# Miniprotein binders against 7-carboxy-7-deazaguanine synthase (queE): the designs that were tried, part 3

Target 1, 235 residues: 7-carboxy-7-deazaguanine synthase (queE), of Hyperthermus butylicus (a2bj90)
Amino acid sequence: MSRSARRKTSALNTVLRVVEVFASIQGEGPFTGTYSVFVRLAGCNLRCPFCDTRYAWSLEAGKPLGVEELVEEIARYEPSLVVITGGEPLLQRHPLNSLVEGLESLGLRVQLETNGILPAPARDEQLWRVYHVVSPKDVPVRVPGAKLHPSWVDYARATGRAWFKFLVANEQHVREVAEYVAKLGIPRSRVYIMPLTPEKLDMKELLELHSRIASLAVKWRLNFSPRLHLLVQLP

## First folded at step 2 (miniprotein)

Design a9 (from a1 with D14S E21T E33Q E40A D47N)
Fold by ESMFold2-Fast, scan of step 2:
Parts: sequence; C-alpha cells; structure tokens
Structure a9 (fold): chain B 235 residues (1-235), chain A 83 residues (1-83)
Amino acid sequence: as target 1 above (235 residues)
Amino acid sequence: SPEEIKEKIYKLLSLLWKIMTRLEKLGDPEAAQRVLKLIAEVFKLINEFEKTGDPKLLEKAEELLKEAERLLKEVEEKLKKES
C-alpha cells in the first residue's frame, strides 16, 4: 500500500463516535486501582442480557470527536492509564489506531477492553503495542453468537499484552472457564475471574459475592478481578 | 420473538463488521468508497430499527449488506488481478 492511500484511509476514519470521557479508578482487571481516564466508544456487536452500558449499544449514542481533539481532552486529566472501552471499541478500529498513536506520543499507557470477537491486532497496527483485556462472552455466560477469535490467544502468547477476564456467578462457571482456557492453551496467569453482579445487590450482598468468587479464584489457581468501582461507589 | 429479533440484529452486525474488517485490509478508500456508502446506510437502518422496532428496516439492512458484500468482492478481485 502507498503512503498516500494509507493517509487517505486514516483521514476518512479520523473521527470516533464517543459516548463519554471521564476520570475514575480502574475497578477491574490487571490494572485495578489505577487512576484512569475512561473513553467509552459507541456501538456494539453483541446484546448481552447482563450489560450495564446498554446506552452505548447504538453508534448514534456517540458524539463525533476528532482524534486530535480527543487526545487533548484525555491529556488534560494527566492519567496514569487510558482505558478505551465501549460498546466494542474495535468496531472503530481505524480511527482507534490513530487515537492510540496520539496517546503513545504523549507517553500515556493505554488499555483496551474488548469482547474478542473481532481479530487481535496485527504487528503493523498501533494497537499491537498496547494492553488488551479480552472479555469472552461465549464461556461461561453463553451470549448468543459470541465466539472468541482464535488470534487473541496467539497475540497473548506472542506479546504478553493480553489478559482474559470472565464473568462468573458460581463454581460451575469457574470450572467451565478452567476447562475452556486449558483447551485453548491460555496460561492461568493470564486469566481473571470477576463477579457477575446482578443489578439489585445491596452493599453487603455485593461484598459477599466478591468474597465467594475470590475464594474460588484461590481454589482454582486463577486471578481475581473485583469490581472495585461498585464497592467504593465510583463511576 | 424478542430473542429472535436480538439474534437477527446480532447476525446483521456480525456480517457488517466482517465486511468492515475486509475493507480495512484493502487500505484503499477510493476503490472502496461505494462499499463504504452502503455500510453507512446499513448502520443507519439498524440504529433506526433500535429506536422504532420496524422490521422492514432490518429487511432493508440485510438487502444493502448483501449488495455491499457483492461490491466488496468485485473490488477485492479487481485489486488481486492488478497485483
């Protein structure tokens, strides 16, 4: 591909549809407790029944923002981590690569949250160089049509920059996760189990659920992800 | 019926994103402009369906998505012959 043709492709896709930008603490995954700016992109290729962010499902939920404008907005927060989430952020892959390039030029650390249905980054993408938390929806929660793209396992082995985070409600779910990751050859060190939280839990029930899932993580020798923001009542 | 509608939307989005991934790999927006216009309309129809619930919008989205895939195949085949 010519440089001119690549620049034209980038120019057509330099606008992201953004639902919200806000500062908080990363409550989940390997970077739990990190001061972060969250960038929620619009659009999703799934309709999970337990989804907390249904307002982001439609692309029309997102305001069009230029990559340069978004980079400047994020930089003003001076974050330790930029969390790009959605919907499914890889649906806007081309302008997302441009955003990542801009953020890296400022020395900012970037984490992508993805359902893993779309392919993992190629070596020539800016996205190859950042962190990815992949949240498969085929196991144990069995969202219809959800299937992890096999390239994510290869990407994780090649780079050490991907982790796999699974929603679990009970020990049967943890067993299914353990069998799934063993079959795919995913190292347990790259696997997180996280409580599947029903909408109507009080704080005592929420803490008890976290305790039960954490105990199962110890038993099954998997990593545990809290939903820390729910426990401390942050966005 | 509500679950069947969710399955249909998911299948349309899955096919649409697969077409977009193929367009991405082409790296030639000029050759792909016609396909991109059809994809933009498919997105609009799906989004309008999410607001209105009108199943005719999903039917139109499927028709345009199939046309987009046909045009994409033509562009891919033409580029492959030129290499």
Scores: ipSAE 0.000, ipTM 0.146, lowest interface PAE 18.0, mean pLDDT 81

Design b2 (from b1 with Y37W I41L W44F F67Y L74M)
Fold by ESMFold2-Fast, scan of step 2:
Order: C-alpha cells, then structure tokens, then sequence
Structure b2 (fold): chain B 235 residues (1-235), chain A 83 residues (1-83)
C-alpha cells in the first residue's frame, strides 16, 4: 500500500462543497428507473449553453459538508443507488474518494456523472471501483474546451464500469456520435444517446422527441437513454 | 509540496488572465465566464489543499494548467483567423 493510498483512507472526514442532496428516480443512462439519492457537488469546468444546472456552476453555490455527515445523510434514504453529479464532481476528487469509501463500507452502489475532461480514476483510487457515466461535450454539441480525456476509453475497456452518454437533437448528431465512438474504439454496448431537450417543450412535444431519438437509437444500433424524470415530473 | 501547488496556481492564474484579455477581443461572453470560473476554481483548490493536505489536488492543478494551455491555443488560433 502506497503512502498516497493510506492518506486517502485517513481523510474520511474531509469536506465537500455540496449544492443539494435529494431522493428521486434515476431518469437517465444505464440505471434508469432506480431509486436513487442524488448528491450535486459545486463547481464546473464548462459553461454549456444547454445546461439545466447553471446554479451549480460556481464553487460558492456549494455549502461545506463533512464526508462522514454526508454519508449518514445519504444512508437515511436507504437508496438502491447513490448518484454523484454536479457541476463536475472530479474537481473535488480527494474528498470524493473519501465519500466513495464511506458509501462502499455500507454496501451502497455508486454512480458518478462526469464530463470526462479530467482524467479517469487510477487503480489506487476508491473511484476506480464505482460506476461512471461520462457525458462528452466535444461531440456532437461542440462545447469549447470540452475534449474527452483519452484515459476514459482505457478505463472503460479495463473495468467495464464506464458508459458514454451523448446529447442528440437529430440524425446528423447521431451520425457524428457513431463516427466519434468508432474512431475512439468505444464499444457500442457502452454508448447511450439521449434527447437534447429545449426548456419550453410541452408533454406531447417531449414524448415525440423521445420517440424520435429512440427510433434513431434502434436504427444506429446504440442504446437509448430517456429523460424519465421529465416524463414523470420528478426532480 | 505546498510550494509546488502555489507555483502551479500562480502559473495558471497568469495564463487565465492572458486568456481573459484575448477573449474580450473576440467578444465571447460564454468563454469569458469560463475563464472567470477557472480563476475561482484555482483559488478553491488552494484552500482545499490547505485544509485537507490532499496531494491529489496538486495533480488536479497540473491538469487545469494543461487545460488552460489548450484554451490559450484555441484563442490564439481564433484570433489568427479574425486578423
């Protein structure tokens, strides 16, 4: 055991900047439909024009919570899945590893949502052992500075614990995603396309958009992620 | 070491200030907000390191430095095309 690994385990009471903690149903990705607790961490290294959680962009949006206190709060919900999201949660990597250690000690399944700009977990990190949903912002949505770190593809191949989730509005976006994942060698079985939802859709429009993108997923032989929480009106 | 992270932070802030100056020339308000946020993040990482003693924050600072360097290259290329 390295000194770095020993220091990680000793930092269980480290502080995280947390925007919100709430129970809901995971509406997106490979665990759609799972009763979950969402932990939104403050700070983000992108300014996506389509972002639904702009209130989490600033580090000052987060209140300081101790890792031990946060583990206890999460445990009270008795969740089937803990979803750690943000902003960009990897900006708080060290206390995040301590949080994951605490949650694993309780037998809780953990999923991280990340934009994939910062490197994937190393083998000596607690984060190596949990699930990751990577949402690249370089393709098809072309956010400046949003290049996917190549280590995420290596991590996905080595562990089988990463999936790649892409926001798409039309068939041209799906084509760009298919070309992107083929070029990077990402297996289609680990790729999800998800509707890019404008803010002012009514329920009929939202359902029609889901139907259209789902049909494209079948045509292109990719997985489909709904935005289930929007369809059932949950947070 | 604390000295190493302080040096990386100082270098990163200087790069971000240069990027912000050039982005104002391009009239890109979203990119300007990104740079303002990166300065805040760098200060947060310094404070987090002082509080936790986490060596991983040094690695994160180094990754942000690489990200800032890539942004500078993008800004320089865009300025060349608009000249």
Amino acid sequence: as target 1 above (235 residues)
Amino acid sequence: SPEEIKEKIEELIKLLEEIAKRLEKLGDPEAAKLVEWLIELVEFLRKAFEKTGDPKLLEDAEELLKYAEELLKMVEEKLKKES
Scores: ipSAE 0.000, ipTM 0.183, lowest interface PAE 13.6, mean pLDDT 77

Design c2 (from c1 with Y11W W18L F66Y Y73F)
Fold by ESMFold2-Fast, scan of step 2:
Structure c2 (fold): chain B 235 residues (1-235), chain A 83 residues (1-83)
Amino acid sequence: as target 1 above (235 residues)
Amino acid sequence: SPEEIKELIKWLIKLLELIAKLLEKLGDPEAAKRVEELIKEVKELRKEFEKTGDPKLLEKAMELLYEAIELLFEVEEKLKKES
């Protein structure tokens, strides 16, 4: 193959549409409190009414960045964790596998955040080897078009590298989550409930909501995820 | 909302158009042709959604996008092996 053709295949396999790259503290899920670099990929296959990142919904919101360039940018932050989020990152599955390969080659720990509608990684994907926080939007929040792909449950059982994080507002939501995960055979140890935060809560209301959902997590024997970045006013 | 789902399906069409163009640039016009057929299918799903409002049509459109993404992967892997 000519050098030009090789460059075309390399560019196609190694270009991501990226909305933003920034350092912060992971505020959610099993790695809460970890110094992280967030990579927000463009495009989403849902239109959640409670979405905080509507600016990332369009693929056109992302700027094309080469995987090598992106790996170098991430590495400069010296992060304890690389969080790949979006939109829906799995819409860019091919160049995402190349990004993961580059990050793992540097010994960086990678977490993907996904809505779980697209299939879980296959064993021959680089994505098979990284951590996944799956945020189902079919239960309890019932977003149109949302359905968890059943392969995520199999992936979680096979690898121990997936957790399921559910947005909840009240005890009825927690009950629905408990019934859902029991039906699918998801272990409680892999389940997080997280406060569904409406826009424009003051700090007192945010703390009261966190306290209520945390108490429900204890009562229902589930893990609790805060939204720590909201409490400490980080992006 | 129905309007948000319509806009999402329009976005999926734009992404498929990009994939078809990338396949042409890679020198696989047959694969590009297959994605053009998928674009026609997604456009019909969009018209059906305008009539019915059925959110399952978005799921079908996403399946067609996934088929195009897999085809793009297969073409890239074939070219790597031919080098």
Scores: ipSAE 0.012, ipTM 0.350, lowest interface PAE 7.4, mean pLDDT 82

Design c3 (from c1 with Y11L K14D W18F M62E F66W Y73L)
Fold by ESMFold2-Fast, scan of step 2:
Structure c3 (fold): chain B 235 residues (1-235), chain A 83 residues (1-83)
Amino acid sequence: as target 1 above (235 residues)
Amino acid sequence: SPEEIKELIKLLIDLLEFIAKLLEKLGDPEAAKRVEELIKEVKELRKEFEKTGDPKLLEKAEELLWEAIELLLEVEEKLKKES
């Protein structure tokens, strides 16, 4: 290949379409309460009816940013955790691996939020070395087009760096999650249930929902994820 | 629902346009032809949905989504090999 062609191919692997970069507290999953920088990548391969970030659905919603520029922007926040989310960040897999390499070179801890439809990282990817919170949308919420890629279960067992976070509204949903994770062989210790929050809940309703789902987590011996940012009114 | 089908059609258009941009730099005429065929199918799906409102078109939209995702994975693997 010519030098020009190699340069063009390399450039395609070093540009991400980014919706927003902001500092907040991680409100969900195993790192709840951590001072974090959120990097929201554009594009999603689902159209969840309960989605809070519909503005990120289109790839055209993202500004093209070079990996080096993005790494510098993130580093200025001095975060305890970098949360890469979207849309679906694995739609931009190759430049995402370059971003992760840059962030790890600075000693930054990285967490990816993914719907798990695209395959888990391979051992030769930079993404193999970071944390993943996988949010399946086939169970219990039944989003059209959603299906967890089986490689995520193997990745979780091999690395201990993946957890599975499920949106639930009631005990029937928790039962469906328990059956699903048992069928797939997902260890209970890697499973979080999280309140499915309707758009128009007031603070009392939000707290009551959190209390109910947390009680179900204890009953079913699963981990509980709050939506802490909603409770404290942060982004 | 009608809203789900509309949203999937928009997703399909966005995703196929993204794949087309990736292919522009690779010079892969076979993959480019596959993108063109998928775009044609999405346009036909959109016309049928506008005419009929048929809820069975959700299944067709999901099938096209899976084909587009598989094509994206093939293109990304090719980009990885070139790098």
Scores: ipSAE 0.013, ipTM 0.392, lowest interface PAE 7.7, mean pLDDT 81

Design c4 (from c1 with L8K Y11E W18Y K25L F66L Y73W E76I)
Fold by ESMFold2-Fast, scan of step 2:
Structure c4 (fold): chain B 235 residues (1-235), chain A 83 residues (1-83)
Amino acid sequence: as target 1 above (235 residues)
Amino acid sequence: SPEEIKEKIKELIKLLEYIAKLLELLGDPEAAKRVEELIKEVKELRKEFEKTGDPKLLEKAMELLLEAIELLWEVIEKLKKES
């Protein structure tokens, strides 16, 4: 290995392109209601029509931050949970493993939000030891280029540290999710359905949509994820 | 819209160019050359989109970006093991 390649590999392990860092309440998934610091990484390998964070799609939307600097910034919030989201965080996989190592050394709980197109962590990665909420875009509304990597199902079974979260608008969507997870062998206990919220809903419409999807979760024996931050008007 | 899809394909080409540059800087010119080939494929898909308006061509372009990202991660993992 050349000195240049070694130096470049080291740089890839120490710098992240970060869009924003902020404190809020985790509004979604298995840790709903937890006081969290959100770290939004830049870059995304999808162009979802319903994406709320289109400003994070480009890598250039993120400012370069050193892993040590970012760990110190996160630690100042004293969070119960660090949520690493994006874009797609796994596009910055190597510096992300270094970030996770730093956060774990402080005893902080880490959750990754991912579209699941890139492979699940290997046992020798720091990412192996943290929580993952995988949001497949294969179903119910297929996004161009979206395909869940099969290693995520193996990771979930091996570790118990992955859940699968699906955006749904109606019962037909829930049926398609149920068929998809059954086909892949994903346990119902690992599956969340979440309301697909159009860009502009008033509070009454938002509550009615939550109620409808929650009722479908009970009917289909799946877990329900709210979008709590939208209901309580937090970022 | 057609203009949205065209802008998205343009962004994908920029991401591919960035990946090719990273591979060159990592000392893997063969991997960089493979990504340059993927860039040419995405540019042809853009030309086809300008003629046909078929939104499935964006899906094809996204799959080519995923191939380039997987190649980048393979190169980085190989370099780590050789360290």
Scores: ipSAE 0.000, ipTM 0.210, lowest interface PAE 14.6, mean pLDDT 80

Design c5 (from c1 with E4L Y11F W18E L22K E59Y M62L F66W Y73E)
Fold by ESMFold2-Fast, scan of step 2:
Structure c5 (fold): chain B 235 residues (1-235), chain A 83 residues (1-83)
Amino acid sequence: as target 1 above (235 residues)
Amino acid sequence: SPELIKELIKFLIKLLEEIAKKLEKLGDPEAAKRVEELIKEVKELRKEFEKTGDPKLLYKALELLWEAIELLEEVEEKLKKES
């Protein structure tokens, strides 16, 4: 019998609400180009107007899946990286810690993608030991309800396992990010700017936008994140 | 936008209810009772939002969720050290 089937723990401990599991290439952030399995968890505490995964907003959009069952499914892909995303995965923090424990026991490298509104991991969480890409939505995109939890800056400085990825459309946005980062004491080496892509761009427009934002990254001495999956037409 | 914030606050109440149940199951009814008090506070913030439309109230509701999560983490850590 599997460990999850043996336990009579609450849904918060052993069951995750999962929207989808699929293999792709990580198209964003510090691990761009890595063969990855994406685990999209249901539920989000924001309603970003530019969101491309609105189908994941509701917790009810996810199917209940046991932690051990999910670990087995992920392992079958033999990934170089497991990307846990959502929605907002930290809304399911307690069973997420159990998932991370299971994945780490198999030697799998884990990256969490989060909006950073909920607190960063504490030292006694399994989540403390994995990589985090934090995408603040308060600056420059000003999403209602968004506010970066200050513990993320402390976590990044203490562990070196967090990066901050900002959506930007123009140089004014990059300036706002630079000011924000300076005020919070976030090292430039931990900062990525990424093109804010409207849904109606053709390939020429998409490449032009990438080129413009990349040039701004060089000018402002920040790291650049593409949206590689959009450029190569992968999920 | 206001309709989305109302939905988010409602969702936060559901998460708090799940945390309270978890604390009760872990054998800490006092911590569960504290989270029940936080649920009442979030419900009052929701009523204020319906009257004022002030998006700042969502941040206050999130702070109360964070308090409940921290409390759950403290209880779980205490149980781990006891073992």
Scores: ipSAE 0.000, ipTM 0.192, lowest interface PAE 11.7, mean pLDDT 81

Design c6 (from c1 with Y11M K14E W18Y K21D F66L E70D Y73M)
Fold by ESMFold2-Fast, scan of step 2:
Formats: sequence, C-alpha cells, structure tokens
Structure c6 (fold): chain B 235 residues (1-235), chain A 83 residues (1-83)
Amino acid sequence: as target 1 above (235 residues)
Amino acid sequence: SPEEIKELIKMLIELLEYIADLLEKLGDPEAAKRVEELIKEVKELRKEFEKTGDPKLLEKAMELLLEAIDLLMEVEEKLKKES
C-alpha cells in the first residue's frame, strides 16, 4: 500500500465522538474511590429504561475530537485512572485502540465500561491490555437486544482484567445473577452487584438501598459495588 | 417500549452508515458497498418492526451490525499487513 493510504488509515483511526471529559471519583466497581478522568463516548446499542446517561445515546451527541488532543486533555488532570465509558465505547473500537495506546504510553491506567454485547478484545488489540468492567443487561434487567458475548468470559479467564457488574433491585435479581454466573463459569470473585437506583431517591432512601444490596452481597458471597458518586453528590 | 426499539434500529442504521463511510475513506469501496447492502436489510427490518412490533427484529438488526464491524476489522487488519 502507498504511504498516502497508510496515513489516511491512521488519520481515520484517530478521531472519536466525545460527549464529555471530566474529573471525578470512580464511584463504581473494583476501582471505587479512585481519582479518575471520565471520557464519555457517544452512541449506544441499547435503550435501557433505567439509563441515567440518555443524553449519550445518539452518535451525534459527541463532538469529533482527535486522539492526540484527547490524550493531552486527559493528561492535564494527572488522573490515577482513566475511565472510558459512554454509551457503548466499543462502537468506536478502532480509534479507541489508538486512544488506549496513547494513554498507556504515558503510564496511565485505563478502565473501559462496556455492556458486553460486542466481542471482547483480541490479543493483538491495545484494548487487550486494559481493565474492563462488563455490565451485562440480559440478566437480571432483560434489556431488549442485550446478549452478553461469550468471548468476555474467555477474556476474563485468560487475562484477569475483566469483572462483571450487575444492576439488582432485590434478592430475586441476586439469585438470577448467581445462577447466570455459575452457568457461564464466572468466578464469584469477578462478580459485583450494584443497586439499581430509581429516578429520585433522597439520601436516606439511597443509603437504605445500598445497605440492603450490600447485605445481599454478603449473603450470596458476591462483591458489592456502591454508587459512591451519588452518595457524595459528585458527577 | 416500541418507540425506544425504533430509535435503537435508527441508531444501528446510523452506525452502519458511519462504517460504510469509513470503509470508503480507507479505500475499500467493495467493502463499503457490502455494508450498504446490510443497511438496506436493516431498513427492511425497521419497516417490518413498524408493522409487527416484534422485538426479535432488533436482534436480527444487531447481528447485521456485528457483520459490518467484523468486515471493518478484517479490512483494517489487511491494510496493516500490506504496509
């Protein structure tokens, strides 16, 4: 291939549609409490009825931003963790691999949040080397079109870099999660249950919900994810 | 809801159009044309959904998106090897 074609390919792999970039504390999952920069990518392949980021659903919700420019913006925050979320970040898989390469070249730790419908990274992708929090939407919440790709279980076993985070409202949901992960062979050590938060809870209701789901995590021998940012009123 | 499923199918068409445009810009018009055929199939699934309300049509539309993504990945890997 000509040098012109190679440069064109590289340039096309260097633009992401970005909704927002902001500093906060990671409120969820295995890295809860970590000072983080959040990069929200546009576009989502689901329409979850409990979604709190509906503004990111459209691909047009994101502004085109070059990977090099985005890496420089992220680096200015000096984060302990870069959280790439969306929408569904894997819809922009190719420029996302370029972003991950840039961030890792600076020694930055990267976590991807994904619904797990698209395949897990292959060994030759930069995404193979970063952390993944997979949030399945097929169980217990049964979102239309939400089927976990089986490659995520293989990726988790091969790398130790994936965890599975499930939204739960009650003990019946936790039972379904326990049965689901046992059937797929996902170790309990890689499973988080997280409160499914209704629209407008006061602080007392929010704390009571967290306490109830945490107690179920102990009972069922699963990990618990808070929604810490909601408790401390951060973005 | 049926309205949310219609919006999702519309978004899948937008993503396929993005992939087709990307393949064209990568210099693979044949791959782009193959994705344009997938877009046509998803548009027919959307029309069927508007008439039937069958949520399984969304699953079929998502499978067509995955085929387009696999094609894009194949084209980019081939370009890397040819360089």
Scores: ipSAE 0.014, ipTM 0.401, lowest interface PAE 7.0, mean pLDDT 82

Design c7 (from c1 with Y11I K14Y W18M F66I E70W Y73E)
Fold by ESMFold2-Fast, scan of step 2:
Structure c7 (fold): chain B 235 residues (1-235), chain A 83 residues (1-83)
Amino acid sequence: as target 1 above (235 residues)
Amino acid sequence: SPEEIKELIKILIYLLEMIAKLLEKLGDPEAAKRVEELIKEVKELRKEFEKTGDPKLLEKAMELLIEAIWLLEEVEEKLKKES
């Protein structure tokens, strides 16, 4: 490899394409209610019809930002949790591992949101040490091209640092999720069902949907994830 | 830039060709054929990019590479369990 090519490769391993960085409350999953900084990475390998962040689908939607600069920006918020989301953050896997290393060196707790199509972290990755909320899109919502990589189940068993969060609209969806996780051997304690929220709901409709899905979670003995930020009108 | 995107799509095709050949060597010709179909799809996306300049076509091409990588990993895991 030429020195120029090697220098470019090294730079790409320490540069992330970032859409936005903002402070909010984690509204979903096992850390619901936590004061967090959200880092939205550009690029996604899916085109979900219900996606709220279509502006992040393209890698070109993100500005190049050095890992060290991004760590410094995140630290200024003094967060209880750093949520790395996107698009699909694992598309930028190599610089993402460097980001995680920097954040952990500051004692910051890190959570990754992923669609689970790309493989789970290996033991020699910095990503092995952080929390992962895996949002499969093959069941029940049947997004084209979505298939959960089987390594995520092994990672969850080995580390206790992965949970599986499913979008559901009705009881048939919950039944499909229950069958899916049983077939894969995912413990119910690591499974969350979350309301699939349509484009325009008023607050009463949003609360009714949350109540219905929460009731189904109790009935099916699964965990419930709200979309708290929608209920309290935060980003 | 458009030139950089063209080079990236060319690299994706190269990686897919390597995966297809590796799958053949691992003794899974059906998986290799599936990756060959993915190569055809990426080549069609490249032609569309030449006409439109739409950078979203690179993302579609990357999705096809990811499918091929996952397929390769499935075949490798199956071989480990059979050893």
Scores: ipSAE 0.000, ipTM 0.144, lowest interface PAE 16.5, mean pLDDT 80

Design c8 (from c1 with Y11F L15M W18L F66M I69W Y73L)
Fold by ESMFold2-Fast, scan of step 2:
Structure c8 (fold): chain B 235 residues (1-235), chain A 83 residues (1-83)
Amino acid sequence: as target 1 above (235 residues)
Amino acid sequence: SPEEIKELIKFLIKMLELIAKLLEKLGDPEAAKRVEELIKEVKELRKEFEKTGDPKLLEKAMELLMEAWELLLEVEEKLKKES
């Protein structure tokens, strides 16, 4: 907000519940390999059986941080990319738009990771201007309560700033993803398949799983997302 | 699990309560009242889930949260136009 356009905001509109802020390498999706700061917001509207971040499910898992304080903390890392994840970050949509405004004012590139259940950004939101990696949980993993909001397909078409990342374990899952994205009119160029990793794999098993899913991506003409941080043992 | 779904529905109720408070602070008591009605509906869905264990009830609760969130966004947009 500029000074001339600034409205009074309550603490509820300028405070985020934050679980953790840390520097790492983006291991997934279209920005794989990028030096990033991860901002994990508290609260999630799903209970995925395969979730690695169950500690972030509760809103109370997060420490309240002011938007300005959080922007300053992120900026100290001098990141090439700010990854806002969670939980489900769109549950804190109102203060999240303010965070994005602050980050963009510093020229920082922002990527949001979302389950896509909540509506895509409207044109007048700051969130309209940043990158989104949407991870649907209705297909193929069939998480209860998961349903992709149709506005995400329209947003992707309008902006070119959304990609769809699907967890897959086998070829049947890839077939289901291919059918799903074709039905919704999502271009294959915007689709990533990523290995659904069980809780305990040794490094050999992890590499073999990556190899199998990557081969399926080539066969089905979809993009492949690794889980690079798992392979190089970063958080 | 049923326990995880029950806790998730409880969390959705807390989110709805936060949205209702935000709407009141934005000066739209009618919108806040609508969200209070949605809270009552989600609480009934939670009671039904305790009896049936039907995961479809979670999807209904999520739809009600989406309705409340869309209402909040509409009110915020209306305030931008009026001010």
Scores: ipSAE 0.011, ipTM 0.378, lowest interface PAE 9.0, mean pLDDT 83

